# VHH binders against RCC1 domain-containing protein 1 (RCCD1), part 20

Target 1, 376 residues: RCC1 domain-containing protein 1 (RCCD1), of Homo sapiens (Human) (a6ned2)
Amino acid sequence: MAEERPGAWFGFGFCGFGQELGSGRGRQVHSPSPLRAGVDICRVSASWSYTAFVTRGGRLELSGSASGAAGRCKDAWASEGLLAVLRAGPGPEALLQVWAAESALRGEPLWAQNVVPEAEGEDDPAGEAQAGRLPLLPCARAYVSPRAPFYRPLAPELRARQLELGAEHALLLDAAGQVFSWGGGRHGQLGHGTLEAELEPRLLEALQGLVMAEVAAGGWHSVCVSETGDIYIWGWNESGQLALPTRNLAEDGETVAREATELNEDGSQVKRTGGAEDGAPAPFIAVQPFPALLDLPMGSDAVKASCGSRHTAVVTRTGELYTWGWGKYGQLGHEDTTSLDRPRRVEYFVDKQLQVKAVTCGPWNTYVYAVEKGKS
Key: E = the ipSAE of ESMFold2; O = the ipSAE of ESMFold2 at other seeds; V2 = 0.75 times the mean of E and O plus 0.25 times the DockQ between their complexes.

## First folded at step 5 (VHH; framework vhh_7sr4_2)

Design m2 (from g10 with G103R; at its last look DockQ between E and O 0.33; V2 from the best seeds 0.00; counts 0 for: pae E 11.8 > 2, unsure alone 59.0 < 65)
Fold by ESMFold2, look of step 5:
Structure m2 (fold): chain B 376 residues (1-376), chain A 124 residues (1-124)
Amino acid sequence: as target 1 above (376 residues)
Amino acid sequence: EVKLVESGGGLVQPGGSLRLSCAASGRTFSDYAMGWYRQTPGKQRDLVADISSSGSTKYGDSVKGRFTISRDNTKNTVYLQMNSLKPEDTAVYYCAAEFSDYRLPWTEDEYDYWGQGTQVTVSS
């Protein structure tokens, strides 16, 4: 392409098994740091202890508790115990492999199966390494699970476009922009107003009439983004991952919410000092079992979301990155280990005049693709 | 929603013993790593003991050899046996829990859930 806007991946958060997150690779990285300069990475999939990187040329590389490389890789999806790899075969079918994480890419996979490729006519002519975003298979008729049976068919009536797995649940976005959820619901992560599990995909009635463009699943929370840029979020909030008040963070924030120092006034309108005037406990929300609309600061429109175990990241239409939730490993990218129950912009990218284009969270870390801003 | 309820606190003479219990509900107990912390007025909470979902234990220096943490998965309960109690052990004791399928980094002893605390007083 004629534009000269090189992009790079950045990482931050937990890296205690040697995962590549930048130059500060002790146990955690608190500020975004560039990684793999000069490598054309097109997919990052991270688990707690290792990260899979797929290049445009089809090379898969592992970093962290698992290390190794393989070729002909179209896609990869990392979970803590299992690595799923979609490989190009000599024929029209792709090969789906499931590896034990501790021996990934060495010897034989635990399981392998040829899978039907995506129908022609709507494919990228170049056959990009994004043949389909695992865990959803390219045929959109099945997905890969980290628990046996590894191959899980989807009902033909579901016209799946995206599928994301949390720790105990699944989210599916269909071709019409409808959202389905199933699996465990004990933290409200299914979004149906109950804590009951669902054995099969169930439509989120609360989102009917809206067209969703993206879904993201965290450990025990869920996010979707509408085509108009609205964020809907539900599930577990004990760490502030929904950007709703949580008990500990709300109490801390309320007590210190005022400016630290008040100048003496030449009048008599001195506001009260300290916490709430009536001594009432700060309100909090531990579980949100229905989708809740979340407003970003300045009314920014969202275009992408990703979730870790207890944090959430969102990319805006103008290329800003917002993060919130549990931050004790530096996975929020604010140069500290502060947890937040409100969205906060990651200033590193603004300060470097970078436009964030993609985000993917591991359970305790965050990976971001960003490009230099063009002329403005 | 995980709920933790502590019991077994009270007044005891120096040299005596108490057994604290923490009953957990809301999810399978085998998912939990559990811990006990204590706090005196004006001080931060200090680690007393923790026990992983697999049964591995760790103790604070001031209680090692005197306190024992254990768990009973059939009763969804974790225990703290406190022997040879000293006046310095007087504190509110809190039970805490974390999901074992998401290991915490070694730099934090942060827990997901906390109980309301039980008072232990070692005096007269």
Scores: ipSAE 0.000, ipTM 0.230, lowest interface PAE 11.8, mean pLDDT 79
Fold by ESMFold2 at other seeds, look of step 5:
Structure m2 (fold): chain B 376 residues (1-376), chain A 124 residues (1-124)
Amino acid sequence: as target 1 above (376 residues)
Amino acid sequence: EVKLVESGGGLVQPGGSLRLSCAASGRTFSDYAMGWYRQTPGKQRDLVADISSSGSTKYGDSVKGRFTISRDNTKNTVYLQMNSLKPEDTAVYYCAAEFSDYRLPWTEDEYDYWGQGTQVTVSS
């Protein structure tokens, strides 16, 4: 019997540029597969065509359309055109580097700057650092943007704990569990009940009185999870990524002929295509500009979320993984390429007696950290 | 719901030029990545050119340097300027739209909407 390690990373979905996603064969992986890098990975950051892996020992490796490796890496954040890397320096300063993805880690970065904690000698009553992972910088007083200027200060009174970037918007979770959003809003992804853009962080008033524990930003949708395990979700739903009815996925399985004047072989009058008995199109929601409460199938409490361009993944308190949305690359992990507008449990982890502890979505793939049951 | 209507196809001599247009209606055009694909009878569709909602472009290998894709969000229209046309460019050209900037060059399944196509014929 081989000794099992305490946990491992798994991948599924699109890998057509050769990025590590379990096997790394073909263009897609439809069910979770363990990554060959093993349990020493502490950060996975994936874009459409490449994935950055950071190990506990500070090794950064790129897989896919970009390749290369570097040492002394504290963190990395991948976008399709740019790779941000936080390198440890010889002193208290760290080096923030921004690389063009196609030439990442070779030659000179596009931009580099020494960064220091802006809140040196923090007076936090808890006595712990409040910094999150990139794009939020360790001092929690700035974040890295994929567009110049790459270094963006945050007002200190925001007291940021987590920051996530979607394709056109930002979500910020503060130390009190409040959520702010800003950026583009044309898909309802800011959650203010309108489609207007916001130039500066704006508090989500619909969530006031609730304490949020996690935020996630997708291509054009947004998710947060409360400390009590409730899921709030808003934004774009053309592919079912909000777990709200979409036109194609909301239709019943019933099939009828088009136009009411067509006849069946038995002479009965045919109905319009669209799922309803009267032939009318089934109702659906394309955009949800206001946070909507989402219930998981088993009434399970959520603890973590992550979003890709058109899909959503959630980890429950009991270590289950639910996915939904666009699935044509296998990024939902259900051994098929079916898209869903309802949460579905990824049975692989249940079948393997694994507890999911973390999930990170790239635009079209999903990476998951899981441990054996009974190891918590 | 998005409807796409192509125009500007026709018969042209080798070395000539054409400009294709694709007018979009329905939802806000500026939210969509747009593309041109072409299909010769009996073959699968080939990527010609893509343009993101922000204006970033991508071209198929056989048309790089000869074709230019552009968009005008105020007119809800995407254009394909085709220069130095060759007989192998003869095909039905399709406009496509996707509510996302992320696409794979190997599959057309990612596009949400397709037009009816416009014929381009380059003879002799």
Scores: ipSAE 0.006, ipTM 0.315, lowest interface PAE 10.6, mean pLDDT 80
ESMFold2 (binder alone), look of step 5: mean pLDDT 76; pTM 0.761

Design m3 (from g10 with E98D E108S; at its last look DockQ between E and O 0.46; V2 from the best seeds 0.00; counts 0 for: pae E 9.5 > 2, unsure alone 58.0 < 65)
Fold by ESMFold2, look of step 5:
Structure m3 (fold): chain B 376 residues (1-376), chain A 124 residues (1-124)
Amino acid sequence: as target 1 above (376 residues)
Amino acid sequence: EVKLVESGGGLVQPGGSLRLSCAASGRTFSDYAMGWYRQTPGKQRDLVADISSSGSTKYGDSVKGRFTISRDNTKNTVYLQMNSLKPEDTAVYYCAADFSDYGLPWTSDEYDYWGQGTQVTVSS
């Protein structure tokens, strides 16, 4: 018999504006810490200076540089300049509101529009997954942009299932598992092999023949996860956020080893790590404009991904959390402020016998939902 | 390559005002978050104020209400207006730039996006 497991949200990384992130004291939290008890959170959306929490009872609560609360909230999406809120309206329609972040929930929104979600966009009692989360509207016919015009129609033929916004770009996952990107491309974040911007959704041809299940967008990088659990990642890597060798970490000796295997005289296999005996500089990758396949340690399969400004987090099918990239605020969750250009498991959850079910990164912090492993 | 040059520091009486400026060159200035840090001897740099590429601002608690950051993208310049100065504001002030539109890192040894600093001294 299946049993519902108790779950909790945890936070780590930057909290210098007073965002709730565990205890929230000081400017940063280096280890996962449970969020305030007694708050039944179902959605976390974080920006650099504030975090929006939505409870199952429909309360929206802001923490950090913006504060306040509102009721009848179905969903929220936070960016540094704008907060989008989807509320139950006085009639059968929902109300989409866009607020300036500095005055969020006070006075009048910058913009509001009544929208009617399709019935299939309601929560499904079957489990953890749900479609139609902001910035994608539940009907999948539009999304919210942090830049005017705030309401952006999508062609119905795209059949969007998920949409994620990075700092300058968008990723769309369609019902067939295809990925589209558009927006700014100067850091390789669109994945088309060029640095050119795209005004309209453009299919990632490099992923043709693969079925993607998840997309995530960071400051200037992009991630998707296939149905079979493979990770594809592209864009900017100056902080190691792609888990590819970066100049600084390569020079410090923290890079991922070259995949070279050679045979010893007795036939045993030798793998050579970076740093050549001949004194050549270690290789590095600053920008990856095409999707690159990324293997997690121990061959783990990925199911969820989220990106901050300069870090990446991935949840595996077995409930492990891996993080990499810029870590100077502790947003990688490894009890230190070390940056990484390779995936590393966040041991806190393993040590506490917790299964990670969801991750949501703000630009400089990480929020994680985890449940206890099954009882014996 | 982004180059940052601060100016406008100096000696001022308590309660006085100064305006710092930071001229920026290199990549498109409007793509960067820009900001000011300050450092007293023997301590790490602390964020004073940040302004995103779109103009959104944030301030450290100790300067909120007294300092104002602004930017002029046509002049590639970011400013810090410092009012009601206190002796505790004495520090070297550094201009900083960040590739991300999500704001400036509070600390980083990985990046060279700093100016050379300008001394502000508030002395009675």
Scores: ipSAE 0.006, ipTM 0.348, lowest interface PAE 9.5, mean pLDDT 80
Fold by ESMFold2 at other seeds, look of step 5:
Structure m3 (fold): chain B 376 residues (1-376), chain A 124 residues (1-124)
Amino acid sequence: as target 1 above (376 residues)
Amino acid sequence: EVKLVESGGGLVQPGGSLRLSCAASGRTFSDYAMGWYRQTPGKQRDLVADISSSGSTKYGDSVKGRFTISRDNTKNTVYLQMNSLKPEDTAVYYCAADFSDYGLPWTSDEYDYWGQGTQVTVSS
């Protein structure tokens, strides 16, 4: 049978509570660092102070400010105040548990409920319900909220395929590739052209006619990726998390000739020059309340996205990882703490001959699954 | 862009109490995670308490059960109620703010906005 290429998880960014990202002695990791070898991790869900790891064998382990382990776990979703765990039962039902993060997996959960996946028809028009991923429940009829009430029903006509939670908002991708948003909107993160909050899911009319394959929610920004590999991004841009010009980053002068590491399609570098006193106003975007199309360098197609509080990570079809936005804790993986308002490839994986297959961001850190490239 | 002004510090006997206040100006206060940090001479600032924009709280281990952080969005003010004070609580207390639902780091060199500090002295 065909041999699978070896793969591993890597982490970088903030780890000041001892999260598995570094030795547990430092506060941050600036370059991707491999996680514990020999563990078949299939889900990483990171919060600010702790990270949940689920293995294919059903083991859940916590690292950081929370510790503990449990078996028979199918999925986990971490937020700073609580941990949601989906556990297998003896029958077809699964058990959803919600734990206070400080006491996670010790004693009794705050709340628990059996969840029954909806049966598929003989034709498979909506099979995604059983393959759903927290916070969307397997039934696709509800999701887990970090705030009570923890079980939040969804209208059945939404036909949810994916749901992601930011700090104050939600994004839902339906079976037709349509995107809905709701929650807080003060940073434009809902994508409706206003800063008003929405109490109920509202369709993103600006994306009508497009078919989205994935959504990602950051602290106060939003991303989706189309089936054709286009990136649409909106919301807050104070730290460059939209890869749109920022007031600070666009107005920064470099009085020493310093090359940006960004590349054109022909491999040439993009340069910015200027002094601290040039006085010229530069264009900037603090808030983008409508979806904006984002092109990666060299026209690369995106297939996966993930967001932290103020940074964005994207995986390309060819296995490259691009990051941008807030970098103060090393969460961009570029061996520094520089924030960026343009996508930059994480060179570590290229240098190590690795293809990135998955990315998941915690609020201030980034976790990446990568496999070895084939040998020549 | 945001200014933070602490008040309420002073001299207190062991076992006593104080309430610190931090008034904020500039952007809408309700968008900020707010925190209290303290610094003893010759040491780095340590987290005392954080409160998120949604009201979730976190405390340093040495103050849990004794200190309470709260916020009043109508007055743009965050408070630190300090009960059962000990000589070890003597420090300069700083207010800090950041756009983060999960709180702030416990070191002072990485936060967006800081106040000037207010001295708390607990005499033995």
Scores: ipSAE 0.015, ipTM 0.377, lowest interface PAE 6.8, mean pLDDT 81
ESMFold2 (binder alone), look of step 5: mean pLDDT 75; pTM 0.759

## First folded at step 7 (VHH; framework vhh_7sr4_2)

Design q1 (from g10 with R27F; at its last fold request DockQ between E and O 0.42; V2 from the best seeds 0.00; counts 0 for: pae E 7.3 > 2)
Fold by ESMFold2 at other seeds, look of step 9:
Structure q1 (fold): chain B 376 residues (1-376), chain A 124 residues (1-124)
Amino acid sequence: as target 1 above (376 residues)
Amino acid sequence: EVKLVESGGGLVQPGGSLRLSCAASGFTFSDYAMGWYRQTPGKQRDLVADISSSGSTKYGDSVKGRFTISRDNTKNTVYLQMNSLKPEDTAVYYCAAEFSDYGLPWTEDEYDYWGQGTQVTVSS
């Protein structure tokens, strides 16, 4: 068997509370920077002010506004006010703990409950063993909420595979590749064509007939990736997080208008049908309440997505990383603080001949796992 | 269309008071952080005060204790009450706005929306 190539985690963006994000200095990191070498990190969960790192050996370490460490941890999920931790117990059950973030891992948790792993049986084929990570519980029958009640049951018929929480909404991917959303909808983040909130999970009808492989929830926007590598994106676009034109970033629209003006320099006149649209400002989209298909440059296929508060990151099948949206803390990884309303490849990984395998965004930062490219 | 319109600037004697207002439109005001910055020729723009959507405030060192920022979400307006004015407070004062997802902006560059400014002069 082939030996696994070495990999490393990289971080960039906001680190104003001392979160480990590469250098560990200043308030922000503008270019990907490697995290500690030799640590076998299997989960990064970042909130605004702190980040949780879990190793395959069961170590949990906190960095930033919260600090501390614990053993026998299977998984962790960080929100700004709460840390959820899944720990191994003495028996077959796991222990779910919810901690106030400021005092995490010290004293008593706010709440704890034993959770039963889904049993293998004749009713649960091997293909159904693919339960997601927190906030979805291993049983796939409940999830952890950052607001009480912390334990939220899910109807068993949903057969959840993945669940992601935005600031005001939730996305659920089921075993058949269908997507459900619920929660707040005022920015169109639910994808139902309205801005109304939904108290209960509601199927996204606009995606029917498509099989989704992954979902990601941002602060007020939503992303899913189909099994064929297509990206669907919806919700709030004030910062360009949908990769659709924004009023603040309409530079290319101005460039197109200038090109039309230069056509008149050779003495030609351009006539238009429907004249009422002549001279209009460049169009922009503030809210997209229906899923919109997004094409990456070069027609690349997506395999993974992650969202921060107002930015989006996507990994392609060939190991490239694209980012867009709000970038004013360097969370886009382009060596500057420019926000973007179109996908841009993070050149650091290409320049270092690295293949990106995973991405996870905190609200204002980005963490990336990458491996050295093989000989081929 | 986003608009920020400052008012209330003018000439005032040292030790006097002045109240600036900034009327905002084109966004959901209650979701935005609002700020006041000032600039004197030959100096960089300085934070005077800002206020989050939840009412948390931050002040520049030179104005702490003398200036008060407040907001009225029913009028979509942010205010700067300026007391005990000094000649050093002479500047153009700008209103700024930015979405408030995690309290207050940490850098001036986060503010995407700016007013045209109002002159405050503290003379002899």
Scores: ipSAE 0.362, ipTM 0.715, lowest interface PAE 2.9, mean pLDDT 84
Fold by ESMFold2, fold request of step 16:
Formats: sequence, C-alpha cells, structure tokens
Structure q1 (fold): chain B 376 residues (1-376), chain A 124 residues (1-124)
Amino acid sequence: as target 1 above (376 residues)
Amino acid sequence: EVKLVESGGGLVQPGGSLRLSCAASGFTFSDYAMGWYRQTPGKQRDLVADISSSGSTKYGDSVKGRFTISRDNTKNTVYLQMNSLKPEDTAVYYCAAEFSDYGLPWTEDEYDYWGQGTQVTVSS
C-alpha cells in the first residue's frame, strides 16, 4: 500500500503562454502561488512555453502553448516542441511515445515504441535502485532524446539510475553514485576542466571517491548533490546560476541602474554599477569548468536540486527551498525580479509554515511541492 | 568586456534609407538575441526590432514593413536596414543584447547589455 502525505504544488516565474502557475494573468508570477488544489500530481515537467502535469491516477494534462489531456500515463517529459510520454499499454510492455507538443495529444504521435517495464533490479546488495524517470527509460538501458533518433541506447556497463538533459548536454548518475557527462561543453557544463564537447559519456573524475545522490542539468550548467548533502556545481555563470560572483552582482547588490550602459572613456568597459569598494574591478567567474563545492547559508544539507535555463533551486533536508541565478521573470520566488549570485531562501514557504519536499524547474519558471509542517 | 558599438547613423531626407550596424564583442555572439531600440527626447525607449540567435525576428508596429533586422554571426554584427524613412523615425538608436535561450525578449528591461547609441535624423 502506498502512503502519500497530502500536499500542494506551487508555481512561480514565467507564464507568458498561459502556463499554469496559479490563478493569475500576465507573463510572470513573482511569489509562489498554489495550483491544482486537491489533485494528486506526481510529475511536473515544464518546458519554456508549456507544462505537463501527470497525476498518480494516470492523467496527463498540458498547460500553456500546448493543451490537451490523455490517460494511462505513467510519466511525461516536456521539451520545447516535443513531449515524451510513457503510457501503460493493454499488454505487459509500456508504450513510449513522442508527440509534437502542438498536437494536443490528438491523432498520432511522431514516434512510438514498446519498452520493457520497470526492471527487476540487478542492484548491489547494499544499494537501493529505483526506476529512472524520463528522459531515462524504466529499464535504464536507454533514454529519450528531444532530437531524432528519439530512442538512445546506453551501454549496460553504465548502470544508469538517473539521467538529466540540459539544453546541449547530458548528465548521468550511475548505481554507484558516479556522474558522467556528455554533449556540448562550450560553457564548461561538462565539468571536465575543458570547454570541449564529448561525444560519449565521460566520467567526472573530479568527483571520484564521492557518492552522489542527485544530478540536475540546466540550460548550460550542472549540479549534483552528494549523499551527505554537499552541492557540486559547474558550468555557465553569466546570470549567477552557480552562486559564484558575477560581474554585475559582485560589483553591487544595491541601488544602481542595471538596464542601461554608462559612458566611459573610449575603449573602456561599460559600467552599470557603483563599482568595486576598493577601486579595483571586483573579481567574477563567468565559467566554472570543474565541479565547485557550494555551501548553503547556515551549512544546510541539500537533498534535491533542479535547474532552469539560468537558475538553480535546492531543497534542504529540513524542507527549506533556496534559489539563485536569473530572476527577471520571478523564477526565484522572492517577490521580485532580482537576479542573485548567492543562495537565498524562499521565505514564502517559511511564512506559510510549509515544508518543501520537491522542486522542478522549467527553463524560466519553478514548481515546488510542499506539505504543512507537522503532517509527518 | 562586453561592448556594443553602433554605427551608420546620420542625416537623411524623408523617404531615404540608412543602414545601421552594431559590432559586438565580449560574448559568444551566436548565442545572443540582438535588438534595436530608439528613443526621442523626453520619451520612453521604443522597440524597433530584435532578432534571436536562430534568426527569428520581431518588429515594432511603426516600423514593420519598412525596417529589416539581420545578423552576421561570422562578423559578430547585427544590422538594421531602414527604408522609407519618416521624420518621426528621428531618434537615438541603441543596440541591445541578451542571452537567447528561447524566443525573443518580451520587453526592453530583459536586455542586459546596451550600446551608447547612434543618432538618426530624418529632415527635409
């Protein structure tokens, strides 16, 4: 018997295509807003222009630039323009489908294949394995790609248990807690110390000796969380998504205009801030090509992470939510549109006496599952 | 450092044409949306045109059909071809840039990088 505690989903950030983030109108939501009260949602997967909601009862619904609904859905994964859906079939195998998002789940999918259901484990005796969620297929022998060929085999030796896709790269977590990356690397998002692309999964040797429990892939940055609650982060930092100093935010967090260039002498850099305190340019990091350890305020331990295109969200062991990075659509949840290059707690959940249990980011928005404190 | 340098402004007669250029440096140009905005004294900046990293375009209503935005990723340059110019097109024209991961920016406050502007004057 499954035992699921009641809770609610909340959304914030970009919703300019009518994506459900609450009952509001407009292009963005700056503060967490409850959504779909009373619906037992088990998966939220958001793309830039639409969001897929899957209920535990098997209903899939789309909101935003795409609309539509379907039944017998076990899992869904949204990319821009393409939606992957895993459905229960009448027979013993599940059915993986790839849909054009605008089809509203009507007519025929672009592609479909029967797939083996969740595997009987070949688990290590001490380790617990769980079926991957899309894009990783249940047997962990392949994943679905938003670009043809949609079905991508994985070498059995990888023993994948989680796979996440960024805009140009992939992260894989194996059964032993090791992390592999491949794909585009020109923003350092692969974590190998170079900006070169990798055609095949490559082990992150900088993390050897550590056991990772979670991976998350953003547009052009990467995060993993160890079993002891440490955060490792790498890749692009132009918007502060690594919580490392950025040019604009490191120079001034207060009161200066950030939307216009200021005049300088010919050939000098534009200045949009009040400048460095000591009269020298403040140091900043645009790209971090190796995993960097990130400490949360008060030394909190992380248990979950999710990344949007240019922002990062982390859930702590005690149920707090921290966000940082690009915030211009309210995707950080701080009741403003401020971007941050340091972690900040989302106070809404503390103020409402809520314990955050899960987070999932779309490219420009954030969805959060939370329960009332004392409902344990 | 990020720099956007506009050029090609000047004085032109009504009905004439100009081509503005914006040379960009300090970022991977092919990943960025580029835009042109204009401002007359005492007015808010107005969208003229922008173009995504993939070449999708958007135009302000007052210039649609007369102006064309284009980009050359090999020269790190965005262009604005301005035809059938009218006196109300007189303004300072600014180049802007923002990382383009999806579509085009919705408003001017979404652009992080701006040039210093080039004056266009349409007068008989």
Scores: ipSAE 0.013, ipTM 0.478, lowest interface PAE 7.3, mean pLDDT 82
ESMFold2, look of step 7: ipSAE 0.000; ipTM 0.318
ESMFold2 (binder alone), look of step 7: mean pLDDT 81; pTM 0.813
ESMFold2 at other seeds, look of step 7: ipSAE 0.303; ipTM 0.689
ESMFold2, look of step 8: ipSAE 0.000; ipTM 0.406
ESMFold2 (binder alone), look of step 8: mean pLDDT 82; pTM 0.820
ESMFold2 at other seeds, look of step 8: ipSAE 0.206; ipTM 0.623
ESMFold2, look of step 9: ipSAE 0.006; ipTM 0.356
ESMFold2 (binder alone), look of step 9: mean pLDDT 82; pTM 0.828
ESMFold2, look of step 11: ipSAE 0.000; ipTM 0.374
ESMFold2 (binder alone), look of step 11: mean pLDDT 81; pTM 0.815
ESMFold2 at other seeds, look of step 11: ipSAE 0.000; ipTM 0.320
ESMFold2, fold request of step 16: ipSAE 0.000, 0.000; ipTM 0.361, 0.373
ESMFold2 (binder alone), fold request of step 16: mean pLDDT 81, 80, 81; pTM 0.819, 0.805, 0.814
ESMFold2 at other seeds, fold request of step 16: ipSAE 0.000, 0.014, 0.000; ipTM 0.269, 0.460, 0.284

